VH-VL binders against o60147. Designs and how they scored, part 80

Target 1, 175 residues: o60147
Amino acid sequence: MLEKNKYLYIFRHIQTNQVLLSQGNVLKKTALFQLPYPLQKPVAPNGMRPAKLRKDHWVPLLKVEFPNESMFQSVFMQLLNYRKYRSVQPLTSDLLKLPIPVRRRKIMRQEVPNTIADLADILNKEKFPENSVRLQLSDKSDSEYADWPPSVQIDSEEIKLSRGFREKTTVDEAR
Key: E = the ipSAE of ESMFold2; O = the ipSAE of OpenDDE; V2 = 0.75 times the mean of E and O plus 0.25 times the DockQ between their complexes.

## First folded at step 3 (VH-VL)

Design q2 (framework fv_lerdelimumab; at its last look DockQ between E and O 0.04; V2 from the best seeds 0.00; counts 0 for: pae E 12.8 > 2, placed apart)
Fold by ESMFold2, look of step 5:
Structure q2 (fold): chain C 175 residues (1-175), chain A 122 residues (1-122), chain B 109 residues (1-109)
Amino acid sequence: as target 1 above (175 residues)
Amino acid sequence: EVQLVESGGGVVQPGRSLRLSCAASGFTFSSYGMHWVRQAPGKGLEWVAVISYDGSNKYYADSVKGRFTISRDNSKNTLYLQMDSLRAEDTAVYYCAKDLEYYDSSGYFDYWGQGTLVTVSS
Amino acid sequence: SSELTQDPAVSVALGQTVRITCQGDSLRSYDASWYQQKPGQAPVLVIYGKNNRPSGIPDRFSGSSSGNTASLTITGAQAEDEADYYCNSRDSSGNHLVVFGGGTKLTVL
């Protein structure tokens, strides 16, 4: 029923730097469930899960093309597991001493570098063929958060779209 | 090819417990969230509960919270609903339903079982 | 706590076009899905998201949405389309809860 998918799309929130993983080039509203469920309501602007998805607040961070759907599924699941593992770790005493809004902001600021490092760690362990995984970033300097295996080809062209990964008029002229 | 088969329904007295099972086949069970949805005789659909693909997150409708427990065994491709402190208002056909999205809880149910009837009466 | 409202019944002449609507605040945040249920049978997904049709669902089924309203349209209604139709959506607060509309009984005359 689902389209075959070999692309991973990762979005960043323009204000909080929270990260959402997506199977499609447009975020579904249910993607918000990847973020921690708040214990108390209301969900404030600096809360860990926004009350609704504002598509104009989520911009491309990176896109990954895998050789096939099975490899995509494996990496996608592992990324979710890394995020889950991090979310259930005990908070350090230093974090626990901070007021809740300050603590949340500090945790959210690390989501971009943590996600990029997690992705690279997974790809280093997976033993994919050389140059079989194409990585495209919105900001190439973000590749510096991790060491990439030979299987990853970092695209020289940055993602230029400001409202997601979908291009309205782009056509593939290659046969 | 995708099949969901509920079992464990029956007639029970109020206050008793009942455990429903849903056997899944024809898809990678451990990649999808699973839901229970019920329908009282002559009434509409009511969502009951969801469990995430790995079993780590569970959510319930207010009408059953504290009385029902959803669970899954990914090694057996089986979804469960433990129903405690049953009330007459729990009388319904109980469906298990597969979430459409990989590793997510989209709330779109692409496959449903045929349901199992639970009747709670004196 | 979000509520989805559907008309309880609609009728359509064989071969004509019918629109079934679903309204609620959650639809401003989440797209609806639509389920067909025939007597004594389990529901069947006919439309998800705005207008995605699962494999095996006839082309005469389509979906649309605007604001807080989602619609299911059946063009060229057939006798077999006679059924109850339910919309669903997520809770607008993001609590992982799912809500269903009350259902619309479609009669094909």
Scores: ipSAE 0.000, ipTM 0.564, lowest interface PAE 12.8, mean pLDDT 83
Fold by OpenDDE, second read of step 4:
Structure q2 (fold): chain C 175 residues (1-175), chain A 122 residues (1-122), chain B 109 residues (1-109)
Amino acid sequence: as target 1 above (175 residues)
Amino acid sequence: EVQLVESGGGVVQPGRSLRLSCAASGFTFSSYGMHWVRQAPGKGLEWVAVISYDGSNKYYADSVKGRFTISRDNSKNTLYLQMDSLRAEDTAVYYCAKDLEYYDSSGYFDYWGQGTLVTVSS
Amino acid sequence: SSELTQDPAVSVALGQTVRITCQGDSLRSYDASWYQQKPGQAPVLVIYGKNNRPSGIPDRFSGSSSGNTASLTITGAQAEDEADYYCNSRDSSGNHLVVFGGGTKLTVL
């Protein structure tokens, strides 16, 4: 059977720069589970996991098109694993010298470049066919965060997704 | 082609323990959350527990919290349910169910096993 | 925990249309899924989300929602549709928790 193209959407929080992965162009509430639980119940920009998904607080970072589900799943899983790995790594001495709120903010600010770098690393390792993966960025300059393998074709046009979902709206999900 | 096969059911006395297994095939097991759902004889369906695709997150119904433990071995494509401190009201057919969504939990179960019967009686 | 309520039993004449309804506060926030269960068999997903039908499920099955309710509609009931039908949704107390309705026994006359 013919396999359909699959899409990976990556969103970033406008305040915290936290990153969410999505298989759809509309963020689901369950996507928040990618973020660690807060020690307390803080709301962004305190970081960690917001209590509610505010779609208007998330902007598209990039869109990746895969020719089949297998490639999509492989990359998606590896991205999650990379993030998990980073979350359990010991903090550097420099970071430990900083107050906890400042430290958290500094760590969160690195999520976007780290995610992009992770994606490039994963794709480099996978050795997919040339131009088999299409990458579209919200900001073309973000592509400079990593060297991309021949399997990646970078779209000349920037992604045109609205905040949190495809349709432009300021209204949060009614649910 | 998707198959879920439960095992480990049987008759056990109250207060004892039992471990259920669910062997999965026909899909990428490590990419999906898995659930346990039970059904007492002649009664309705009751959700029991969920485990994330990588096993890092687990959630339980209040009725089994503190007594049951859900786990998985992705290398073996197997889901487990450790049931401790069993009670009469735990008597049921236990189903393993596959979550419909990749990596996330949707709460939709697109595939079910045939179930395994657990009977708790003195 | 959240509760979902269903009528315990409904009947429909062969070839007619029947609607099975699920009600609960969680349905205001979450979509429902529906499962068909025949005696001695495991449940089968028939509808999920906003009227999504899995492969292999006849098109006479459809889903809808309104307010705090979700409904499964069988348009042109067949004899083989006689079964128990369960709705479920996420529990309002937690995004990963799931709750089932009490089930509806459908008799085809």
Scores: ipSAE 0.021, ipTM 0.675, lowest interface PAE 4.4, mean pLDDT 88
Fold by ESMFold2-Fast, scan of step 3:
Structure q2 (fold): chain C 175 residues (1-175), chain A 122 residues (1-122), chain B 109 residues (1-109)
Amino acid sequence: as target 1 above (175 residues)
Amino acid sequence: EVQLVESGGGVVQPGRSLRLSCAASGFTFSSYGMHWVRQAPGKGLEWVAVISYDGSNKYYADSVKGRFTISRDNSKNTLYLQMDSLRAEDTAVYYCAKDLEYYDSSGYFDYWGQGTLVTVSS
Amino acid sequence: SSELTQDPAVSVALGQTVRITCQGDSLRSYDASWYQQKPGQAPVLVIYGKNNRPSGIPDRFSGSSSGNTASLTITGAQAEDEADYYCNSRDSSGNHLVVFGGGTKLTVL
């Protein structure tokens, strides 16, 4: 039935491919704390966390609709746990051999496939009802990073928004 | 020189709590992940817990999960291990260890403390 | 879990070469590091990332790896090298982040 916070909004950085998770359709500055490296000014393309949220640098990756808030909370918490675990895991030998800038670029670019794979892994373990979870992507080819369980239905319509998941308000329509 | 100095070990009865500290000096403490590793008397090394450079991310060995809590205070250059519901099998020398890699995790421990002995017995 | 195996003991004559071996599937993706531990002392990192030596570690220590096996070689063993040697690597099972081998006691004759 009708419950609060049944949507998970996932954003991607246009240059680095880093991923941010959000419970709302608008990113909050606090979401930057999901990024693994320390704050710095100004933003450099080296994988470091920016001091300021530039909303024009983050675009929709995918939107997940759950049948209720309980299922949303369970999946969202597990996804955050997967990301936290990855941040303390030892890097592979192949990555450790690379110079830091090259290494961080590779790690950042893998966040999209990793997030999609983590989401699929969680949904495969949870055993939700058939077609109960709706997935809408900005680029449907990104769904190929994982094998999805019967609980997932992928929306045929892609996300058309280029500036986050924000809908025009009645005030914005008057501009 | 890099130094790690553990304290807080002692003899405790089963079911009780103990808090270990590790004072760090000689490097930028806030830039490196930190670990706790233990060694039971006459036995080998066993990894216990990790904390990220900023303290936001943590992970534990299954044997201590839910009983031990790792934390750090970067303003004091100090690492902590809060040990609750202690068991006889937790008896060991506890070492704090520094990860080699700047912000990332390598699992290579370039510096270790001298260790602090925790004995859990009645 | 104990996914890294080491022989419990090995002996070497003074001035001769000894090879200590560590075996486990995780070594295919994660290079071992090696630690020397003398009685009553903390472990000391002697080799990391296949064959890198920390500052202050003698040149006689070297590392190598092939497939699921990592090796620590001491060329021209000295009396002071008598110690326990531990390898470590990442734990792929998720029960631990890092796993250590059971340790090898090196006796220098």
Scores: ipSAE 0.636, ipTM 0.860, lowest interface PAE 1.3, mean pLDDT 86
ESMFold2 (binder alone), look of step 5: mean pLDDT 92; pTM 0.942
OpenDDE, look of step 5: ipSAE 0.000; ipTM 0.561

Design q3 (framework fv_lerdelimumab)
Fold by OpenDDE, second read of step 4:
Structure q3 (fold): chain C 175 residues (1-175), chain A 122 residues (1-122), chain B 109 residues (1-109)
Amino acid sequence: as target 1 above (175 residues)
Amino acid sequence: EVQLVESGGGVVQPGRSLRLSCAASGFTFSSYGMHWVRQAPGKGLEWVAVISYDGSNKYYADSVKGRFTISRDNSKNTLYLQMDSLRAEDTAVYYCAKDLEYYDSSGYFDYWGQGTLVTVSS
Amino acid sequence: SSELTQDPAVSVALGQTVRITCQGDSLRSYFASWYQQKPGQAPVLVIYGKNNRPSGIPDRFSGSSSGNTASLTITGAQAEDEADYYCNSRDSSGNHLVVFGGGTKLTVL
């Protein structure tokens, strides 16, 4: 009855910087329901919106390793709640002055730092055991978006996942 | 059967304008992004422009930006390329190409026309 | 804009296997597609995405990717496979939506 480690993968869209949470290293179509914004016409290459899951448009942001399912689920659900909460918050006066398309782009660009900050906040509140959670980032500089509690051990190596489904060093084969 | 038929090519002098058309059939034209791709004689393929399924979004290669205008008439299942201020380096066979996917514009071209030749020379 | 590079020419003996490779930074983020072009004809899509083959394309054509590379493999080359092959992908630089490789001329011996 040994509990297995669980992994949280966070991806960002290469064009919009929108963020998706994933239980596995392969994104599922249902992940798109996490996005708080309505479907809009794409503006290539900037402002493209994923009407469908295009795995090749998503790159890894970070990977979190938990020692058990309970910790994973707790953090996962809280992250979703934080995102939902933000989506219904009143916009700042500065944002309201901007045209809707520009406003939306700016909001999307904040998803990455907001998600990282949320994760740190959640972990701070959970008060997990020291070094019980392992964090691996695609860009180490992203760790600067928040203060991490003692429960988090930041990996010195960057995450190796790419294009939303596997490691970049792995040859992609047919299904 | 999907068909794309380009027209409007010809010989023009530098600085002149030319309008290309692409007649589409065999698929729901209004559901897909459309592209122009060109190929200079004896050279490789060069992406030129894309227009979204509904014509609301357009993007161009740097080499043609400000000079070329992509448009479409979904009621006529026709794609257009207005080429202004033509240069010698614009000499190429111009292909219209259907995007494989709608909305997200995959960048994959599952169907091509046979192309129309544009020659810009003094 | 992003750049994709291909070998200008490769050869393969009849019935043998050949791999044509495309390399570029955009391939780290996007899948490639591959096009076959014979003289005087329009390009034909042969492989796209992870390893998708359009209807009508023989199963001897396959695609793969690794790191900043994408590859088209022809297993059991036929005489009719002699053509130019172009890779493309989305452009990660934001200046172009799509970028093509320079093309590879495949000769079947």
Scores: ipSAE 0.000, ipTM 0.560, lowest interface PAE 12.9, mean pLDDT 86
Fold by ESMFold2-Fast, scan of step 3:
Structure q3 (fold): chain C 175 residues (1-175), chain A 122 residues (1-122), chain B 109 residues (1-109)
Amino acid sequence: as target 1 above (175 residues)
Amino acid sequence: EVQLVESGGGVVQPGRSLRLSCAASGFTFSSYGMHWVRQAPGKGLEWVAVISYDGSNKYYADSVKGRFTISRDNSKNTLYLQMDSLRAEDTAVYYCAKDLEYYDSSGYFDYWGQGTLVTVSS
Amino acid sequence: SSELTQDPAVSVALGQTVRITCQGDSLRSYFASWYQQKPGQAPVLVIYGKNNRPSGIPDRFSGSSSGNTASLTITGAQAEDEADYYCNSRDSSGNHLVVFGGGTKLTVL
């Protein structure tokens, strides 16, 4: 019995370059807990983040197609673990010498190259079949942040920046 | 001014569970990452676990991964370590430690609690 | 290598200068922090980053780093400086987030 292909949807923030991972083509508010810093808002006095998601501020970065649930779960969980590890990993001396606002902007800007490098690292250490994982990027030059294994096929067609992950609604298709 | 007070240590049999607490005062607890560091009798310091300032990110030493759970309650200024499936090699004084950096992780621990002893023996 | 190496013991005469060293590859990108621990007491941060002293730490304590080595220097050692000294750095292996050196027992003669 053949398993349905699985997709990982990766979004980036249009201003901060922060990255969110999603199992579905629409972001949920819970995805905000992936972020190391609040989106340009002060943290509440007790350290709890306000649950505010502006979907119009997030655009597609990368869509990853896996041939089965097992490969998807393995890679997705490892990506989440890489991001959690990085969020609590001690900063380098170069970063720690920077003023907090400058340091945070630099860290946030690095999330796109870091996420792409993490994905490639995971796929390089896993021994998946040749051409079994398909990547479709919004900007193909972002693939240059990493060296990809033979298991990866990069789609020649880029994702449109106009929310290209969302499928047509039933109402729209009924016309 | 800054105080970290651990509690919950004691003697426990292998395979059992124990929950440690660390009560924080004198700083804005919700703005700093917190760590647990342990020290076996007569041995050196060993890092155990970290939790981010808001509780959203956690990481563990491989020796305790899957058995220990770090958590925090920012409304109560309290850090926790839930220790399950305890082993003899978990016997140590457990210290609560505060990261020096606001929101970020430095790995520099500017304040430590006095520690709570956990003895795992049959 | 992600492990930090310290000599297990060092001695210094009262009033003299002693240097305690910590060695590991992670020190090339991360400045060590140093902790003083006396028997039955919690560790106390004495130096962090390249050479920063927390408030209340005597100016006889200083830090330095070069390549894969970090050093804690105590000038004019006092009897009260007798303690175990630990360095720490980040761990690049993924097994730990932070790694500590094995500790150096300082005896003031």
Scores: ipSAE 0.545, ipTM 0.822, lowest interface PAE 1.6, mean pLDDT 86

Design q6 (framework fv_lerdelimumab)
Fold by ESMFold2-Fast, scan of step 3:
Parts: structure tokens; sequence; C-alpha cells
Structure q6 (fold): chain C 175 residues (1-175), chain A 122 residues (1-122), chain B 109 residues (1-109)
């Protein structure tokens, strides 16, 4: 659906702070291929069997609305490239001195501030029209991880969804 | 509230066996590696054994390898240490300790039980 | 060897700064963690992974690392800080998964 191609949905893991990018308001299992550190036992070397997606463990971080599909695709691809670049950088000596699981935890904890900073950097490099990009956050203080260009409008209303970016039905609220 | 409660300690003769238990509560037991650490009276801490979150991997200190067996029952939130061929030098308070890291083992222990005393004496 | 060496005892005057050290080859590869143990009680984690402090541990506790040496610093020591302090690290030799230092008894004068 073309209308959905105007929105970038960003999720964070409630325990690890790892980030997943999505073109839709619900995470698909294939999104787990974005993770450099799986949350379960190591999978086969070919990566064809990713860790099981636990939807209840992923919450909205932010939603980005673009004026058109072209701008959405450009920013989405650039964010994926930033993530790939970060994943292949040499680890610092400080990180190498930590046991592997503690090292992973420190790296994972930085994904939220890193993703927000990367998004802002991309938007600052692009020459988008003033007030053309709308950000809506689950926690407005997360916007303070970066300096935003004039093209960005931060919505005063925070995301109040209990899971994903879908609205809660009356039945869901009663459960 | 995280709680670890050890039991099964006591006085036992050299060459005999003893089984220690550690009952865990207040966290998802099946998601964390678990360790046994001991302390001889008036002495320092000595690491004994570790078991991975699912029980598939186990490692032991050289001093107990071949005599002690670590195991867990995730359905009962309980960690075990089977101690065979006990020696006088095994006399110690045995602590159950939780690994800091989710689904892995760091060797850093964020929570400890109160300990259970094992005395090997003839 | 895979041993971690600590001085057996140190003392500090109330309100002063004390440094407890841990030395061993494994510290070249892995950061130490530090545990406080009071008589008749289980150990309590006070510092892990160079200088991370668990929730509830006072900010007067800090860690540092250089070469084969790790240090626990208590700035403005209090009476309740009197205890035994143990360092630990991953054992790179493969004989143990974890190795502990011999412990340092801190007396607050």
Amino acid sequence: as target 1 above (175 residues)
Amino acid sequence: EVQLVESGGGVVQPGRSLRLSCAASGFTFSSYGMHWVRQAPGKGLEWVAVISYDGSNKYYADSVKGRFTISRDNSKNTLYLQMDSLRAEDTAVYYCAKDLEYYDSSGYFDYWGQGTLVTVSS
Amino acid sequence: SSELTQDPAVSVALGQTVRITCQGDSLRSYYASWYQQKPGQAPVLVIYGKNNRPSGIPDRFSGSSSGNTASLTITGAQAEDEADYYCNSRDSSGNHWVVFGGGTKLTVL
C-alpha cells in the first residue's frame, strides 16, 4: 500500500534497547535480520532461521511521517546504511576488555541514541522543505539526543499505544 | 525482589555425597546463567561451577571437576549441585549466584543467596 | 598464572579516600568486578565492567583499570564501608570460568 510508504516506524526492545526499523506499523519476523546480536541462542551460519519474534517485547520508539514515498525510501535506506556501517567498525579497547555478553549489552543500550542521532544527521544533510517531516515520539525527551533541522516538526502529542503503532480496541483495553 | 535460597548443607564424612539446592524467585530463572561459589571458613571466595540458562553448557573449577555436577530444573526455578567424593578441603559455605547477563554468562554476579554450610569431617 | 593478587588488609580514616588494588594477567583482557562482604553476610556487587555501579550503590564507590591492575576507590569512606572486598575476572587460561582475588579487609578508623 502506497500510503504506508510515507511512514517509518521505529521500535525498541524493552529489555535490551535494541532498535528495529519498519515500513509498517507491525513488526514482521524478517525485521530480526537487522539485529547483530540475537536475543536467543546462535542460529545456523546461513542466518535463515532468525530468533523468534516476541511482539510483546517491542514497543514504539518513534514514528516519522514523510511528505512522499521518495523521501521515505531515501531516509530509510540511509538509516539501514548507517546501522550497517556501525556494525562493522572496530570495537574500542574499552569494549574489548568486557566479557562478550556485557560488551553486547553496552553496544545494544546505545542503539536508541544512535538511531535518533543518525536520523537527525540524515535529515540535516537532505534539503527537505520546512516543516515537511513530522516526528511523533513515545517519550518526547528522546528528541534531545539530536539537533533537528527546520524540515522537522516534533508532534506535541506522544504515542500512547500500548504495543506497536496500532490503536487499542475496547476489547484490548479490557484484557 | 530477587531471592536465592540455598539448602542441603550439613556435616558429612569424607568420601560421602551431598546435594545442594538453590530456590530462585523474583526474576525469570530460565533466562539467566547460574553459578556456585564457595568460601572456606575465614578464607576467600572460590568459583565452583556455572550452568547456562537452558542447562546445555556447564563448566567447573579444576578442584571439583569429575566430582561435582551442576544441574537445574527451570520448571521448578531450582539450581542444584551434586557433590560426590567429598574431601576435607570442600568444607565451605556454598553460595548460589545469579549471572548479570540475560541469556548468556558474564562472570559478574548481581545477586547472591545467603549460603549453606557444608562441613566435611571425620 | 590465573591468580588475582590483592593486599590482605588496608585501613582508612573516616571521610578519607582509600584505593584497593587487584593485579593479574586476566585483567589485561577483562575488566574486574568488585564485591563487598560484611561478616556473616553474602557478597554484594558494588562495581562491574570497569566503572559501572549497580542501582543502590553509593557514588563514593568507583572503579579504574590500567594494564594488569584494577582498582576500587572509596572517596569519603564511611563506617559502614568496613568490610572485605573481593575482585573477580574472567579466566583466560581455560581452567576456570571465573577467578577471584584473595580479598582485602578494609578497616575504617
Scores: ipSAE 0.000, ipTM 0.509, lowest interface PAE 14.8, mean pLDDT 82

Design r1 (framework fv_patecibart)
Fold by ESMFold2-Fast, scan of step 3:
Structure r1 (fold): chain C 175 residues (1-175), chain A 121 residues (1-121), chain B 107 residues (1-107)
Amino acid sequence: as target 1 above (175 residues)
Amino acid sequence: QVTLKESGPTLVKPTQTLTLTCTFSGFSLTDSGVGVAWIRQPPGKALEWLAHIYWDDYKRYYPALKNRLTITKDTSKNQVVLTMTNMDPVDTATYYCAHRSYWTGYHFDYWGQGTLVTVSS
Amino acid sequence: EIVLTQSPDFQSVTPKEKVTITCRASQDIGDSIHWYQQKPDQYPKLLIKYASESFSGVPSRFSGSGSGTDFTLTINSLEAEDAATYYCHQYYSFPWTFGQGTKVEIK
């Protein structure tokens, strides 16, 4: 059988600006494995890789529509690899001079611009057809963190989904 | 390539303090998500985790040994140091340091060769 | 503290036969079990991470399975070089613990 369109869902944390990548429109607890910094205080997650997922703390950042599963898989895996690469780079001397809590907040704040820049870099390196990849952002100004290739079409409408990437119900629309 | 190597005394008398150094290459303890652990193995016995230090200087110690253990890092020298006080013959073991990274799953993916520490009078 | 109990403690196996080693956790740890191989007088080497994911360079004859409290390491067609003690390890709940080990010897 023929492949259907595939989506990459990207979420941001409302307090920390950390980013999570998801193959589905709803975050699963295992997505928290992507986070090096614990969301719970006072201690590290005590050996638990997934922290408790608080879905209300994660909001849509970006939805990427690919025409097929092969393109989706390639970009998704490359984006995960970019994220891993960034995590193992030595901290700059400027960052090392900061107290640990300040340093961590500064690093976390950069995840949104970094993720957008990485996505654009991947898409610029691929030879995808013109207008084959569609981006829909929750805040269109975030597209300005990068220059996009001809393969990318940015949707004029922002994501206005209630509770993550879920569409509003007919009950909500009637109100 | 990630490599780790333990160094320190091979013989310690009861009540003395043991100091072991782990020197590594192929990563930095400033890399987010990275940590180094100390694990020991008495002759013919199971592996026993002792201590862990994270890139952000957060430290964990095995609870029963916590008051005897200190783990520190020197990022500029690529070293992690374990100190264990009041050594006893039961502490005779091969001591290993090992690498972990949150981004690869926090398993112990690379180990040092180990150093045998004998505690005897 | 989570106790990891391995069985059997010891196994003597003919070359080319299938070996199964089990690890039982005292409470649910999801898939947070890792398997290590330790050959005589050598440091431990990671074989399987998160119950079923093979570590880089590990021969395909090694596989892991299980979830929750019951985990299995399988060696399909044992080779002479596989004579070693195998340890399960959990990184789910502090303090992090290892099983007592399963020693595999060639007949």
Scores: ipSAE 0.000, ipTM 0.463, lowest interface PAE 14.2, mean pLDDT 81

Design r10 (framework fv_patecibart)
Fold by ESMFold2-Fast, scan of step 3:
Structure r10 (fold): chain C 175 residues (1-175), chain A 121 residues (1-121), chain B 107 residues (1-107)
Amino acid sequence: as target 1 above (175 residues)
Amino acid sequence: QVTLKESGPTLVKPTQTLTLTCTFSGFSLTDSGVGVAWIRQPPGKALEWLAHIYWDDYKRYYPALKNRLTITKDTSKNQVVLTMTNMDPVDTATYYCAHRSYLTGYHFDYWGQGTLVTVSS
Amino acid sequence: EIVLTQSPDFQSVTPKEKVTITCRASQDIGDYIHWYQQKPDQYPKLLIKYASESFSGVPSRFSGSGSGTDFTLTINSLEAEDAATYYCHQYYSFPWTFGQGTKVEIK
């Protein structure tokens, strides 16, 4: 038996604004494979594992608490698919006209609003019970990137960003 | 280690439905981000991606063949099944299943041995 | 859909010679190109991913380069076991497509 998870953590890179999804409050190196513009390729030239994740360059963007693991897994996988297919869609003609470094930077800066909009879209589609999903943000103004369904309760308390920003979450916790 | 193996009929008549099974080991379709694809290769021709299924049952089909293809999974048996309706001689090909994990990259890292399906009267 | 065009279609090469295979995408796909090797009567094997990264266990004589629309697979010194058809593959834009293949034969 594996531990159950009902929490989704979303992290953003302090310099590039790229986003990583995590099932826990600690990022794993494998999360780097989610990036459309990887900081490092998943496998080094000799087939070696990628270098260490620089955890101090990533801060929590938001945390989502679901009432059960089934709802968590459904939303998490859909969000991963949204991110993957968004990253492999054809570039617009406007973006193709930009120099590659400028294009890449513009795309990366949109990951925060895009991820938040994708999350809200999934939650609107799923029609979970009223106030069953708790959303906590590091910056509450980021909630304005989307219109949230009645299923979502936005926590008035922001995520603390200070020394040892790790937050402990109890798995299999009853709501 | 990851292994995949295709099974199913080797001969199919025109207009019949083809059903192929991919049996695998070394991973589970309950693993986050894991998917299985079906890819075919007509004799002497290029590889053609057909369909993809993920742990969360999300499915993708090649657009021109979408109305003929169904991909399903049976996690208790470690199997993925592809069904293709209204078979035609031009569908004669070696059919492969392949592993991909969204979390490790956008490439097919492990493949089955392939099964040749001939469509003939 | 993105069309991948490989050149040449066929190449007969003396052992130990350098082989160069190109893949041209109809649109900018960044570095989301992967190369597969398929030996006769075998399944395809991943050689290079993300245009230039070697997959685990792949001999160092294989290398990839390029970005945007033009990509190259190089075999620095062809060995007998390298007789195969090589395919480029893009996962950048749906639907996922492969090149038509380049057959490399030993003289």
Scores: ipSAE 0.005, ipTM 0.472, lowest interface PAE 14.2, mean pLDDT 79

